# Ledger of designs, part 1: VH-VL binders against Intron-encoded DNA endonuclease ai2b (ai2b)

No score or structure here was measured in a lab: all are predicted.

Target 1, 262 residues: Intron-encoded DNA endonuclease ai2b (ai2b), of Dictyostelium discoideum (Social amoeba) (o21044)
Amino acid sequence: MRIQIEKDQLGWVAGLLDSCGNIMFSKTHVSGNIEIKLKLTDYECLENMKTKYGGAVKVSRTGTRYRLNHSEGLKKLLEDINGQIRIPVRVKKVKEVCEKNNIEIKYPDKELSLDTAWLSGFFDGVGSIVINQTTLENKKQLVLTFNQKNNQILIKIQRIVGGNFYINTNTQSGKYKYALYFTSKEEILQLYEYFKKYPSRAYKNKRIGLIPQYYELQTLMTSIHDNQLQETLWKKFMIQWDYKEIDEIQSGEILKQKGVIR
Positions, changes and structure headers below are counted from each chain's first letter, unless a header gives other numbers; Kabat numbers aren't used for antibody chains.
ipSAE, averaged over its two directions, is called F for ESMFold2-Fast, E for ESMFold2 and O for OpenDDE. V2 adds 0.75 times the mean of E and O to 0.25 times the DockQ between the complexes of E and O.
[cut] stands for letters that were removed.
The coordinates of atoms that the task and the answers printed are left out; those that the model quotes come from them. Centres of patches stay.

## First folded at step 6 (VH-VL)

Design s28 (from a2 with heavy chain Y109W; framework fv_teclistamab)
Fold by ESMFold2-Fast, scan of step 6:
Structure s28 (fold): chain C 262 residues (1-262), chain A 125 residues (1-125), chain B 108 residues (1-108)
Amino acid sequence: as target 1 above (262 residues)
Amino acid sequence: QLQLQESGPGLVKPSETLSLTCTVSGGSISSSSYYWGWIRQPPGKGLEWIGDIYYSGSTYYNPSLKSRVTISVDTSKNQFSLKLSSVTAADTAVYYCAREYDILTGSDWYGMDVWGQGTLVTVSS
Amino acid sequence: SYVLTQPPSVSVAPGQTARITCGGNNIGSKSVHWYQQPPGQAPVVVVYDDSDRPSGIPERFSGSNSGNTATLTISRVEAGDEAVYYCQVWDSSTDHWVFGGGTKLTVL
């Protein structure tokens, strides 16, 4: 258990850093620092990083940030993720920070594998899982996405798990140009099996756990002709779904309940 | 070059509504990266945040002022506005508008990076 | 409501180091921003996110934040640094920006 948990955690950490981690150098941090930014409701996720490696977790209006400056913790984190970073811009930065900390960089296998927690960590950094109301048919649609500035890693993910590409031509600051999205029940259930083995450590794991119930309810709706009953059943499900949803007010209340903020 | 400019009456009578507008030039207010805020400073005193707005219309207000404050945005005019009701002499201050960053904006800057020059509003009979 | 405490004034000779503190309960868990306000002017951000500097701000401005105290450090102080300095955090419990009371830096 200890060995499995340790390996799963290291793969997850590598995926998270690869998806949304920033590696920076400044005159204040000449040996480099590593930064991870997540939604505020994922504060506990970054507290676990702080417990293992040291560093600091900060809170803002809608977000939370983990930062690890040069220290023994930084070297330990670099050793733990070494050989698992795949995105070219991150690889280059990991190489630079490894050089400044006297660590020999290692590279992962060319092909992506689902026998690690890397994709789970990657999903926690840039993934989303939402239920949309379609405009044309008034139907609900479950959508899971991975977002990136470049499509190279998304193509590799697509080869293993499927999905379709969307190019966002209306990009704004903080938005990604490319999305790999999943709307197919078959593909989403295959991803669900992956997440059962390598769980998401973000708040969205609660929604992942509701995927089977979503499809059971969707199937049941084809047999129900009472619109009032259909609305009641969807409202009951959406209470569970939305209760776990990340929003600014709810995130603040969650932090108060956990004693993180007064 | 982004610039913010406050405008509105410099004198407001007690019990009336203070109304100010901030005009954004050299950049778009319809950006998902920023909130747009109001800060005030009574003569000889410190800074007090009033509230802010996102281009979608979503607002945050200082709890101490919330019952009296309304902030609105007009993306077609590239402007946002402040209304503060039931004013008293305690509301006499220089009022600033500012562009605000959040930690998740994807920008190199945090906090309030661009400020207007400020406009003095005096509450007097 | 969350409160940030700053000393009202700090005096330092030219070329020396000025330290301006910002006290707050568990402020080390928050991102602190620092603003310089010269007399009669709008504030300018000089340090953001505890320790980072905006483009154009001299390297002699630096910051730290841990436990219950954040500190703005100005090394090799110049006459042009005379201003009131404000610290600022976002308070997630009440969803608002909180400013400190300000510290007037006097360069003797």
Scores: ipSAE 0.351, ipTM 0.661, lowest interface PAE 2.5, mean pLDDT 84

Design s34 (from a1 with light chain K30T S93G; framework fv_teclistamab)
Fold by ESMFold2-Fast, scan of step 6:
Order: C-alpha cells, then sequence, then structure tokens
Structure s34 (fold): chain C 262 residues (1-262), chain A 125 residues (1-125), chain B 108 residues (1-108)
C-alpha cells in the first residue's frame, strides 16, 4: 500500500511537469534546470517540491515559480518522473536533460491510463473548473477544461474519458490553441471518481469536491418555481465555490507572516 | 504582432486633469493573461509605475498617486485610459503604456514585455 | 515604501564585463526584471524572472538574484549596449511595482 501511495505521488509530479514544466539550459546550468509556474494560491504546492528536491520558490503579484538547478535533487526528480512523460516537446527536453545527467530515458505505454495520478497532475497544471451562467436560459453549467498548444495528448484523453474539442483560432497573447472541455454530467462524474482516487493537489481540489453538491442542487432546482429562492440557494453555493477570493487573502497574509512577502 | 500607442493632449494646465488613452492593436485587451499599465518618466529622471488594470476593471495604483489617479478599460475599443487629477509641474513627464505579464499562461515574457513609444505631457500655464 | 538601490553609473571598455546591481531588502524572495532604455527610446525587457532572457536578447545578458542583491551582467560589452538599465520588482506588501533609480552604462 505504501509503495502504491508513493507511485501515485510520483505520477502526479510527472503529470504536473508534463503540463506546465519547462526544462532550460543556460551558461550557468549546462546540465539543465526545471521550472514550474503556478498561481500564488498554489505556493505551498511548490514549497513541497522544494522540500523534497531542493531548489527555490519565488513570488510575483499573482503567481509563484519553482526552479530546480543541476543537483542531486534534479537527478532524483528525473528518476522519479522517468517513464511517465508523454508530451512530445517535453519528452525531447527530458531526453536531453537525462543525457546531460547520465540517466537512461524511459518511455511510457502508448495508451493513457486512468490507473495513475498523471492526469490529476496534468489537470493541476493546465486544467480549469468553472461554472458558467448561460445568457439565454439563465441556467448554470459546470465546465471542466484541459488546455494545450498541441492536440495530440487531448485526443488521447478524449478516447478514455470523452469530452469535446474547442479550437481557438486566435492564438494571440499566449492563448492555448486547443481545449478539451466537459459539460456532460456523466463524464464529469466519471472524472470526479478519478479525482477521488488521485486527488488534485492545487486550489482546484476544493471545487472538485463540490461537484456532487452542484448536481444535487441542480436537480433540486427542478422542484423550485420561486425565482428568488433559486437565486438565494445558488448564491449560498457560489460562496463555497468562490473560495479562492478568501483563500487569496489568507495566502497573502500567510506569506507575509513567513517573510516571503512584506 | 502586439502594439501599444499612447494618445492625448501634450499640454495640460496646472490644477486640471491629465487624460491619456492607450490603443492596443494586434491582440485583445480582454485577456486573462495580462494587466495593462501606465508608467511615467520625468525629463532626465527614472521610471515610475502609476498603476495597472485588468480587463475586468480591477485596478492597482501607486500609493503615492492613488488619490489622484483613475485607470479605466474599454474592451469594445480595445483601449485603456489614464486620468490624473490636480496636476502640477511635477507631473510633466513622458507617459508610457505597457502590457504586464503577471499571470501564468505560457508566455515567453514576464514583467512589462510590450511598451508604447511614449507621449510627452507638459504641465504649464 | 520599498526602495531599490542602483549605482547611478557604470563605465566599461568594449569587450569587458559590466555588472549592474540592484539592492533591496529580501529582494531574493521576489522575481526581478531588468529593462534597457536606449537614449530617446521606450524601455525593452532584457532579463525577466531573475535570469531568463526574452527571445532576441543576446546570451551576453544574464541575471542573478539572491539575498539582498540582484545583478544584471553584460559580458563582451558593445557600444550599442549604452543605455540606462532599470531593475523592477512587485512589492507584495504595498501591491505596486517598484523601479530602481537606473544605472547609466557608458562604453568608452
Amino acid sequence: as target 1 above (262 residues)
Amino acid sequence: QLQLQESGPGLVKPSETLSLTCTVSGGSISSSSYYWGWIRQPPGKGLEWIGSIYYSGSTYYNPSLKSRVTISVDTSKNQFSLKLSSVTAADTAVYYCAREYDILTGSDYYGMDVWGQGTLVTVSS
Amino acid sequence: SYVLTQPPSVSVAPGQTARITCGGNNIGSTSVHWYQQPPGQAPVVVVYDDSDRPSGIPERFSGSNSGNTATLTISRVEAGDEAVYYCQVWDSGTDHYVFGGGTKLTVL
């Protein structure tokens, strides 16, 4: 059991790196370094990476960055993720950094599996979970999305979970070209069961935990004909859903107390 | 290619309100990836950040200017604007607008990566 | 208010290495960005996030940031590098961007 828990943790790290990790080479780091950038609310997530592998965590207005330079920690991280990286651009970079660190690269199975935490880590890097208010029927819609510059991995995810593609033809301002989105209750609940087994480690985990409550409330609304009562119940739910506003204030105060920010 | 262009009167009388507009072309101001900012530089002096705005209307202002500054955004025109009230000769400066990368989206740049050419505003009677 | 301290000027001969410092209390806990402003032109970012270079900026430009000092290093300096260089950070305590006073690089 303990071994399985450790493997699940490593799968999550591999998914996170595959989604938003950057592998860089410089004059000062010819053997490479690894970088992960997340929202400020995920600062503790990157501090945990620093605790395990070393490196440094820095903050900006709304974001935080983890960087791990050539070290025993970098080699440990490379060994931990070896055989789990799937995105072609990152496979190429992982191969190069492995060669520079005398590590023989390994490749994952061609087919994606829901029996690993990889998809959870991947979602934490590039996923979103939002509730949209429709303009035509005044109805709410829960949407989960995976964003990527290339559609290859999204096609593989679609094969095992479903979802629909959206292609952003305007790629200006760093927008991702491809999105795989989920609006079906059946598909979203299947993803929810996956996240129960392999939890998100980002701020998104609170919203994922609210998915069953969302659908219970949506079902109850079919029995309520008072528009004011419906609005009141949705407002109560949305206070829980918009937790990030409170957490952003709290994380800022925590960072001030730790001396990370003033 | 993203470009920013400042516009507005080059002369403002003391005690009046300085008003400038930044026009964004080659990209959308309605982007969750960026803030849009104003920076000024008095002749022969350094850079001073005035404030920033997000496409939702959320703002940050330099504490030293906060009582006098208002930044607004017009997403339909792809523009954002600066108003600085009660101006004095000390407000004479080249005013720049800039895009601020402060949210994680996979851009190659952080900080203020795209700047307008700047516009000189002179405060004189 | 948070203050970033830069030397007002640095002079180097062509081919030498210029080092421009940016001092600030615990500056190493925040990301530092560096801007080059040639005479009469708008600033251009030359180093961001302490040590990263934008596409098109020569590898001669590099940066570091730890403790109370960030440094912009320009190796093999060329006459075209003459400009005023500014460091910049986001001060999370007061929610605003702070610029250093600027350093005039003169290539003699």
Scores: ipSAE 0.128, ipTM 0.583, lowest interface PAE 4.7, mean pLDDT 83

Design s35 (from a1 with heavy chain S31G, light chain S93G; framework fv_teclistamab)
Fold by ESMFold2-Fast, scan of step 6:
Structure s35 (fold): chain C 262 residues (1-262), chain A 125 residues (1-125), chain B 108 residues (1-108)
Amino acid sequence: as target 1 above (262 residues)
Amino acid sequence: QLQLQESGPGLVKPSETLSLTCTVSGGSISGSSYYWGWIRQPPGKGLEWIGSIYYSGSTYYNPSLKSRVTISVDTSKNQFSLKLSSVTAADTAVYYCAREYDILTGSDYYGMDVWGQGTLVTVSS
Amino acid sequence: SYVLTQPPSVSVAPGQTARITCGGNNIGSKSVHWYQQPPGQAPVVVVYDDSDRPSGIPERFSGSNSGNTATLTISRVEAGDEAVYYCQVWDSGTDHYVFGGGTKLTVL
């Protein structure tokens, strides 16, 4: 039991690190720095890292940061992610520290699997789930997205869950040049089933839980002739969804209500 | 290259409103990664943060100044402005505008990475 | 209201190491930024997010932050490092930026 729980947790940790983690290990011994930066709404992702490895989680006005730089936590993290990391630049860092400390590097299976929590951790770091109002037909569209600087890992994700690619050409930085996005009901419900088994550990989990209700409401709307009733039902759903872009300021208020920050 | 420049009257009478504008050039004020702030420094004293604004109009104000301060943004002119009401001699200071880079989602956090040259405002009769 | 405490001055000889402290209750839980202000000039960020350096800042500048004290360390000090140094944090409890009082670094 504990072994399975540990494997599920390790997959999630590796996915989170692969999404946006910065890994720097010393070449002489197991020491260095691990850093993960996320939006305020994703604070609880980093608390999970702190709980297992130690280190510190810090909160700023708009975001949150996890940093781990003490030797024992880094040794435990290295043991846990050896064989789990998939992004080439991070695999290279793990390989370097293993070679210098006479540890045999391990590699994960070539293809991704929905039988691990890796994709859930990856989604928690760089994923989004939003409802867009289309301008042309005044319709709502549910969109799930994975963002990355390089498309290599997104191609592997596409192989197992589908989705379509979008290239962000108008960005201030090139960090999130590629997006794999999902608008298909069939594909999104498949992802929903995955997340039921390997839950998101971020605020996004609440929106994921609303996916079936979204599609039920969308279907119901085809049968309603009263425009005022339609508006009322969507407004009620959107109160739960918070489709207004959540400012990091409002995210801070949520964390205060939860007692995370004063 | 991004440049910030403060402008406005260098002399304000007691009880009146201090009004300054920061003009941003070489970059857009509408960037989602940035807040834009005002900092002041009385002669021979330390730095004091006044407030910050996001391009959407969302603001944060120093609690000690909140009742007197208003910051606004004009994205069409690539400018943001400070109004400080009911000024006294204690408000005499060099006023700086600055860009604040605070995006923790996969990006570095730089604090206040670009500053204007500062403008001296004297409160005197 | 949250307060940051810095020594008013620190003196060091050229080539030596200067250490400037910034004291605050549980400051190790916050991200600390350090600004250098040469006489008559606008501040320049020299260390951000506790220990990172902006592009163009010499590796002689470094930072640390733990417990109740953050420290800016300047190794192999040069005459051009003379300035007032300010620490800064965002206080999430009150939603405002707090600056320390500043430390005048004098290179003997």
Scores: ipSAE 0.062, ipTM 0.592, lowest interface PAE 6.0, mean pLDDT 82

Design s38 (from a1 with heavy chain S33Y; framework fv_teclistamab)
Fold by ESMFold2-Fast, scan of step 6:
Structure s38 (fold): chain C 262 residues (1-262), chain A 125 residues (1-125), chain B 108 residues (1-108)
Amino acid sequence: as target 1 above (262 residues)
Amino acid sequence: QLQLQESGPGLVKPSETLSLTCTVSGGSISSSYYYWGWIRQPPGKGLEWIGSIYYSGSTYYNPSLKSRVTISVDTSKNQFSLKLSSVTAADTAVYYCAREYDILTGSDYYGMDVWGQGTLVTVSS
Amino acid sequence: SYVLTQPPSVSVAPGQTARITCGGNNIGSKSVHWYQQPPGQAPVVVVYDDSDRPSGIPERFSGSNSGNTATLTISRVEAGDEAVYYCQVWDSSTDHYVFGGGTKLTVL
């Protein structure tokens, strides 16, 4: 029996898998298995996947892992994401696992569309949203980023939402070389409208919801002459911004409070 | 090839502080993918995890040892160190340092994949 | 505090299959790692994340984990497999690694 999933959720699943999903074949899993790893704060995203498709979710110090090797659930997930996978290495793996499960692979349109939740799921896997302090003007700057090992998909994202490229030549093993980043208020607010329609399902959604308040505060600061008042207002906003940014210790404590871990 | 090497005094007097250093070579300690840990093994007994550190300085300690343990990291020397205070004969053990994978590496989660050779620390007067 | 229980010893004839168990409350919800410690040597990971093998570890080593029991299985046992084997998990409730007591594998 198919698990009840709304249409907008299917694009999110495809985007998440396309960003950070691993597809593996082994002697014990000849028909393939799927693995997704996220921060511990995103545990409930993976529990939602388990509820829909079966499989198992496990927790560690700072992370959580979803693994799906059950044949019925795997077939349901493959049908749900079929025609939506775009990253070449993932397309190859999805094709292989579809063939081993007697499913004909389908391909998406060449260019991206903002009429799907794919970009939202993709952001949840490889995106970031931070506030940086600028050095030259002593001013705060909101930055959204998408990270990848190659720039092909980032170029396609840039065509529809804008942004600028950054190349990180000093990367740690396994880190992404390319980033598409957004600092423009106009572009970030356009992304915010997209996320209103297709919400992030990761902890990042809390920060996305604060984007309008950030720009309202930034505008208000130009009208305030009292430096103490400016400091106080930014401090109050940053408490909301950082309120649920938790380290490994707090992540464990939240899961204890929710009864997820013993 | 990544290698870890423990160093420090092999003899410590009761009530004093045991101090050990782990030197990392062939790789960087400044990596968001790894924690660096200490494990001990009393003669003829099993393995006991002492604690771990991230390159940022964030630590986790075994609750049974938490009041006596401090782990620190020196990224400029590519080293991390263990201090265990108020030692007794029960702290006599081979002490190992190890690299610990975090689930967020983007690769397989190995637990503790690279270990030092171990160093025997005897607590006696 | 979370506890992992292993049998103290397992004996097997060469060419047979050895099974080493690791018992823990809801251990199936945790990732189990297995370490081999030959006499006088540092431990080596032989199985990680319940069932995966590191590069260089023979396919004879496999693992499973469900419910309250994780199992390390060594097929076609060789004399060189004699060692003490430890299971290990991260306990999220107390934020620490827990090791089992160890199982000494003797190849007769």
Scores: ipSAE 0.337, ipTM 0.654, lowest interface PAE 2.9, mean pLDDT 84

Design s39 (from a1 with heavy chain Y55S; framework fv_teclistamab)
Fold by ESMFold2-Fast, scan of step 6:
Structure s39 (fold): chain C 262 residues (1-262), chain A 125 residues (1-125), chain B 108 residues (1-108)
Amino acid sequence: as target 1 above (262 residues)
Amino acid sequence: QLQLQESGPGLVKPSETLSLTCTVSGGSISSSSYYWGWIRQPPGKGLEWIGSIYSSGSTYYNPSLKSRVTISVDTSKNQFSLKLSSVTAADTAVYYCAREYDILTGSDYYGMDVWGQGTLVTVSS
Amino acid sequence: SYVLTQPPSVSVAPGQTARITCGGNNIGSKSVHWYQQPPGQAPVVVVYDDSDRPSGIPERFSGSNSGNTATLTISRVEAGDEAVYYCQVWDSSTDHYVFGGGTKLTVL
């Protein structure tokens, strides 16, 4: 059991690094430097990385940044994620940093599956979970997405979970061009079961936990013909929904309350 | 190409409200990752941040100016605006608008990465 | 309120290294951004997030930030580097951006 808990943690770290990790080399950091940038609401997520591997976490108005340039901590992280990195550009960088730290790179032995925490870490880096209000029909829709610059990994995710592709044609250079999105109740509940087994370690985990309540409320709404009552019930749910995933402005207030920032 | 352009009266009388607009072209204010800010610089002096706004209307204001400043956004016109009330000669400055923060949209910028050219506002009778 | 302290001026000969400091209490716990403002022009970010460079900024520009001092280092200084340089941080205790007073770099 303990061994499985550790494997799940390492799979999550690998997925997070694969989704949004930067691996850099410089005159000061010839052995490599690892950086992860997340929204301010995910400060504790990066603080956990610092606790295990060392390095530093810094906070700004809207973001938080983890950097790891310690040789011992860096080697430990590389050993922990070795064999679990899947995105070609990151595999190349992990190979380079492994070589500079005298570590033989390993590649995944198995195809992507729901039997590891990799997808959970990947979701924490580039995923979103939102409720949209459609203007045309004045109805709610729950949407989960995975965002990437290239669609290759998203095609592999689609093979195991489903979903549909969206291409953002109005994206500026450097933005995520491709999204794999989920609106199907069946597919989203499958993802919910996955996240029960391999939890998100980001603030969005709170919204994931509300998925069953969302569908229960949506079903209840089909039997209610009073628009004012419907609005009242949705408002009550949305207070819980919005509180659990607060925007970057409000995350500063929470971190002040926790004494993380002053 | 993203460009920001300040506009508004170059002369404002003491005790009146200074009003400026920033027009954004080549990009959209309706973005989950971007804040839009105002910075000023009195002649021969340093930079002072006035405030910032998100597409939702959420604002941050410089505490020293908070009682006099209002920043608003008009996503339909792709503009955001500054109003500074009860102006005095001390408010004479070049006013800049700028874009902030884009760490999760494929840009690694923290702080202010795109600036307008600036517009001089003189407070005089 | 939080204060950033910069020297008012720094002079350097062409080809030398200029170092511009930005002092602040526990500034090493904050992300520091550096702006270059040539005479009569809008500021341009030259270093962000302590040590990162925007695309188009030469490798001659570098930054560091630890303890109570952040430093902008400009190697092999050129006449075109003459400008006023400002450091900037977000002060989370008062929720505002703080700029340093600026340092005028003179290349003689």
Scores: ipSAE 0.070, ipTM 0.590, lowest interface PAE 5.8, mean pLDDT 83

Design s42 (from a1 with light chain S31Y; framework fv_teclistamab)
Fold by ESMFold2-Fast, scan of step 6:
Structure s42 (fold): chain C 262 residues (1-262), chain A 125 residues (1-125), chain B 108 residues (1-108)
Amino acid sequence: as target 1 above (262 residues)
Amino acid sequence: QLQLQESGPGLVKPSETLSLTCTVSGGSISSSSYYWGWIRQPPGKGLEWIGSIYYSGSTYYNPSLKSRVTISVDTSKNQFSLKLSSVTAADTAVYYCAREYDILTGSDYYGMDVWGQGTLVTVSS
Amino acid sequence: SYVLTQPPSVSVAPGQTARITCGGNNIGSKYVHWYQQPPGQAPVVVVYDDSDRPSGIPERFSGSNSGNTATLTISRVEAGDEAVYYCQVWDSSTDHYVFGGGTKLTVL
């Protein structure tokens, strides 16, 4: 989603970088460069970075990549995120790149706050939002998740927004070991209010916007005893939700329509 | 060290199906990071990508060959295979198997970073 | 159908710089990989993702990609660099890998 990154939304950049950003040094980029890689469906998410800082967004078979090598844009980005990076390995890299650019690193408050866009950016890098079918009554369940290899940051997120931990024991999945997930209507609606102020810029934003409609439909279903009518109403909702994985053919077609690829 | 090795008949008659297998050693084919592909090169000519497969069975095929190509994977044997039907003399080529990156992660996106030695398949009657 | 255009041959004296071009419509929006194929051998990737170099490939190999042209640059060319060089991209519009026609580098 192409949503301009305004001054009160700079935490989104910090959160995205904290979740999936790479900071690298090389002989050709001694002052450092920043790289962010996301799924192809999140191409426009990275266009928001390019619009604000310059750099380039490119597409490949399954992914999209943002690179910022431009020194002025890099310094602007470093100034914008300074004091907001929380993941230890990223803090170390931000410290190194700040030193190379003559910027004194600042550190954030120990506890997270919902008064910044950091959690929104972090969600865009490692979050998911899905609908599962789980019971004999054909009951649907809305689930939001944050995924990480280490649970430290997830514990801090849990302190401010709640949620439950899941440890992924499936080593073949390629998924992160730890997940903080949300199934509570109260907690998910609190997150929805957060995202209204600090919007997701990933494809997930479309589903976040449907959260109130999901719960309205779920409530309506308790009063409907016609099985065919229930099925029809859920089908109409799921068309909007687009709960199916967007395969490469469909995501490619969307990008062609938007003029990103030919 | 990861190695790929092509195997299969070096001679195929016109109208028959060309069948090749690529054996992966020193690494697992059941990796979410990689596709596994087939490339061919007619004698004295350039490289042509045939298709690629993910360990789940998902495939991509060159549109010019799609009607004749099937690529399959056998994760238990750490192998993937190519079948090219209705062959003609134009299908005479050295056939290579290769590893391809699916996910753009770090400096590891090589395109096709590990190749087999290649096997010549001649189509003649 | 996407097409990559390479010159069929480039000649250079030892110690000079060779530049091999790969033309494609808006190729700067794609990741370009470069392969070296010595006579009778399998291809070896020498530059990937436009400008990155695999471990074991000398620093004198470099790449760039902008607009409609990608370029493989080989500095201080050695006799052992003599090979056919291929550029390659993934075309997201048609979901297939496209190779250029190849450029034979002759070291005089």
Scores: ipSAE 0.028, ipTM 0.565, lowest interface PAE 7.4, mean pLDDT 83

Design s43 (from a1 with light chain S31H; framework fv_teclistamab)
Fold by ESMFold2-Fast, scan of step 6:
Structure s43 (fold): chain C 262 residues (1-262), chain A 125 residues (1-125), chain B 108 residues (1-108)
Amino acid sequence: as target 1 above (262 residues)
Amino acid sequence: QLQLQESGPGLVKPSETLSLTCTVSGGSISSSSYYWGWIRQPPGKGLEWIGSIYYSGSTYYNPSLKSRVTISVDTSKNQFSLKLSSVTAADTAVYYCAREYDILTGSDYYGMDVWGQGTLVTVSS
Amino acid sequence: SYVLTQPPSVSVAPGQTARITCGGNNIGSKHVHWYQQPPGQAPVVVVYDDSDRPSGIPERFSGSNSGNTATLTISRVEAGDEAVYYCQVWDSSTDHYVFGGGTKLTVL
């Protein structure tokens, strides 16, 4: 069991790196370095990376960054993720950094599998889970989304878990052109079963755990005719669901809670 | 492409409120990727950060100025503004507005990547 | 309040290497940005996040940050590099940006 737990952690690390990891070379770090950037609420994710591989975690106003420059820790990370990286630009960079560290690169199977924690790590890097108000009937809608600049990996994810594509036509930023989104109860519950086996390690895991309660409440609401009672029940659920958007939380509060600063 | 321009009175009397506006052109202030900030520089001295605002209205202020400073945003006009109350001669400075990159952007930039040209505000009777 | 210390001035001959230091308690745990302010102009970021360069900034500009000292290094200095250079960090304990006092680079 311990071995399986460790393998699942490595799959998660590979998915996270594949979703938002940057691999870089510099004159001072000719063997390469790895960088991951996440929201400040996910500081603990990166602190866990630091504990396992070394490196440094730094914070800014709304975000946190992990950078690994250590030779031994970098080699350990490369060995741990070897054979699990799927995004072409990262495959190319992993190959280059493996060559610089005398590691023979391995490639994953063509088909994406739900028997690994890769999708969980990938979701933690580029996924979102939100409850939106619909304009029609002023109803709530649960939405899970994966965002990417290129749709190739999203097509592979769609083949195994479903979902629908949204194309952002706003070219102003151009950062996330494609989104694979889920609004179907059946598909979201299927993803929930996946996350039960391979948990998210980001703050969003709290919301994933509330998915069954969301649907139970939504079903219960169809039998309630008292608008005030409906509002009270949703308010109680949203207290558990909602956390201040990161732009409303001072970075110092989060760091104090996690014991990083006083 | 993206440009910031400061505007407001160049002369303010002691004890009054200094008011400046920054107009953003060539891009939208309603962007989740950026904060928008005010920095000042007294003649012959260094840079001092005053505060920043997110398009939602969330603010951060320099602790040394917090009791006197208010920053607001008007997304419909693509502008953000600074009010500094109870001014003295020590508040005489060139005031800059700037775009602040957050660590979560897909850009390679962190810190203040686009600055206005600056506007001199003199506090004098 | 968190304080960044810079030397007030640094002088170098053309073609030489200039090193501008920024001292701060445990500054190595913070992201350091460097700004160049030519006379009469607004500042321009020349190094961000300790050691990275914005597009358009010459490779002669580099940075490092470790322990209690961050350093901006300008190799093969040119007359056009004359400016005041400022280091800057975000201090998470007080949630504010802190600038160093500035270093005037003179190319003689």
Scores: ipSAE 0.037, ipTM 0.573, lowest interface PAE 8.0, mean pLDDT 83

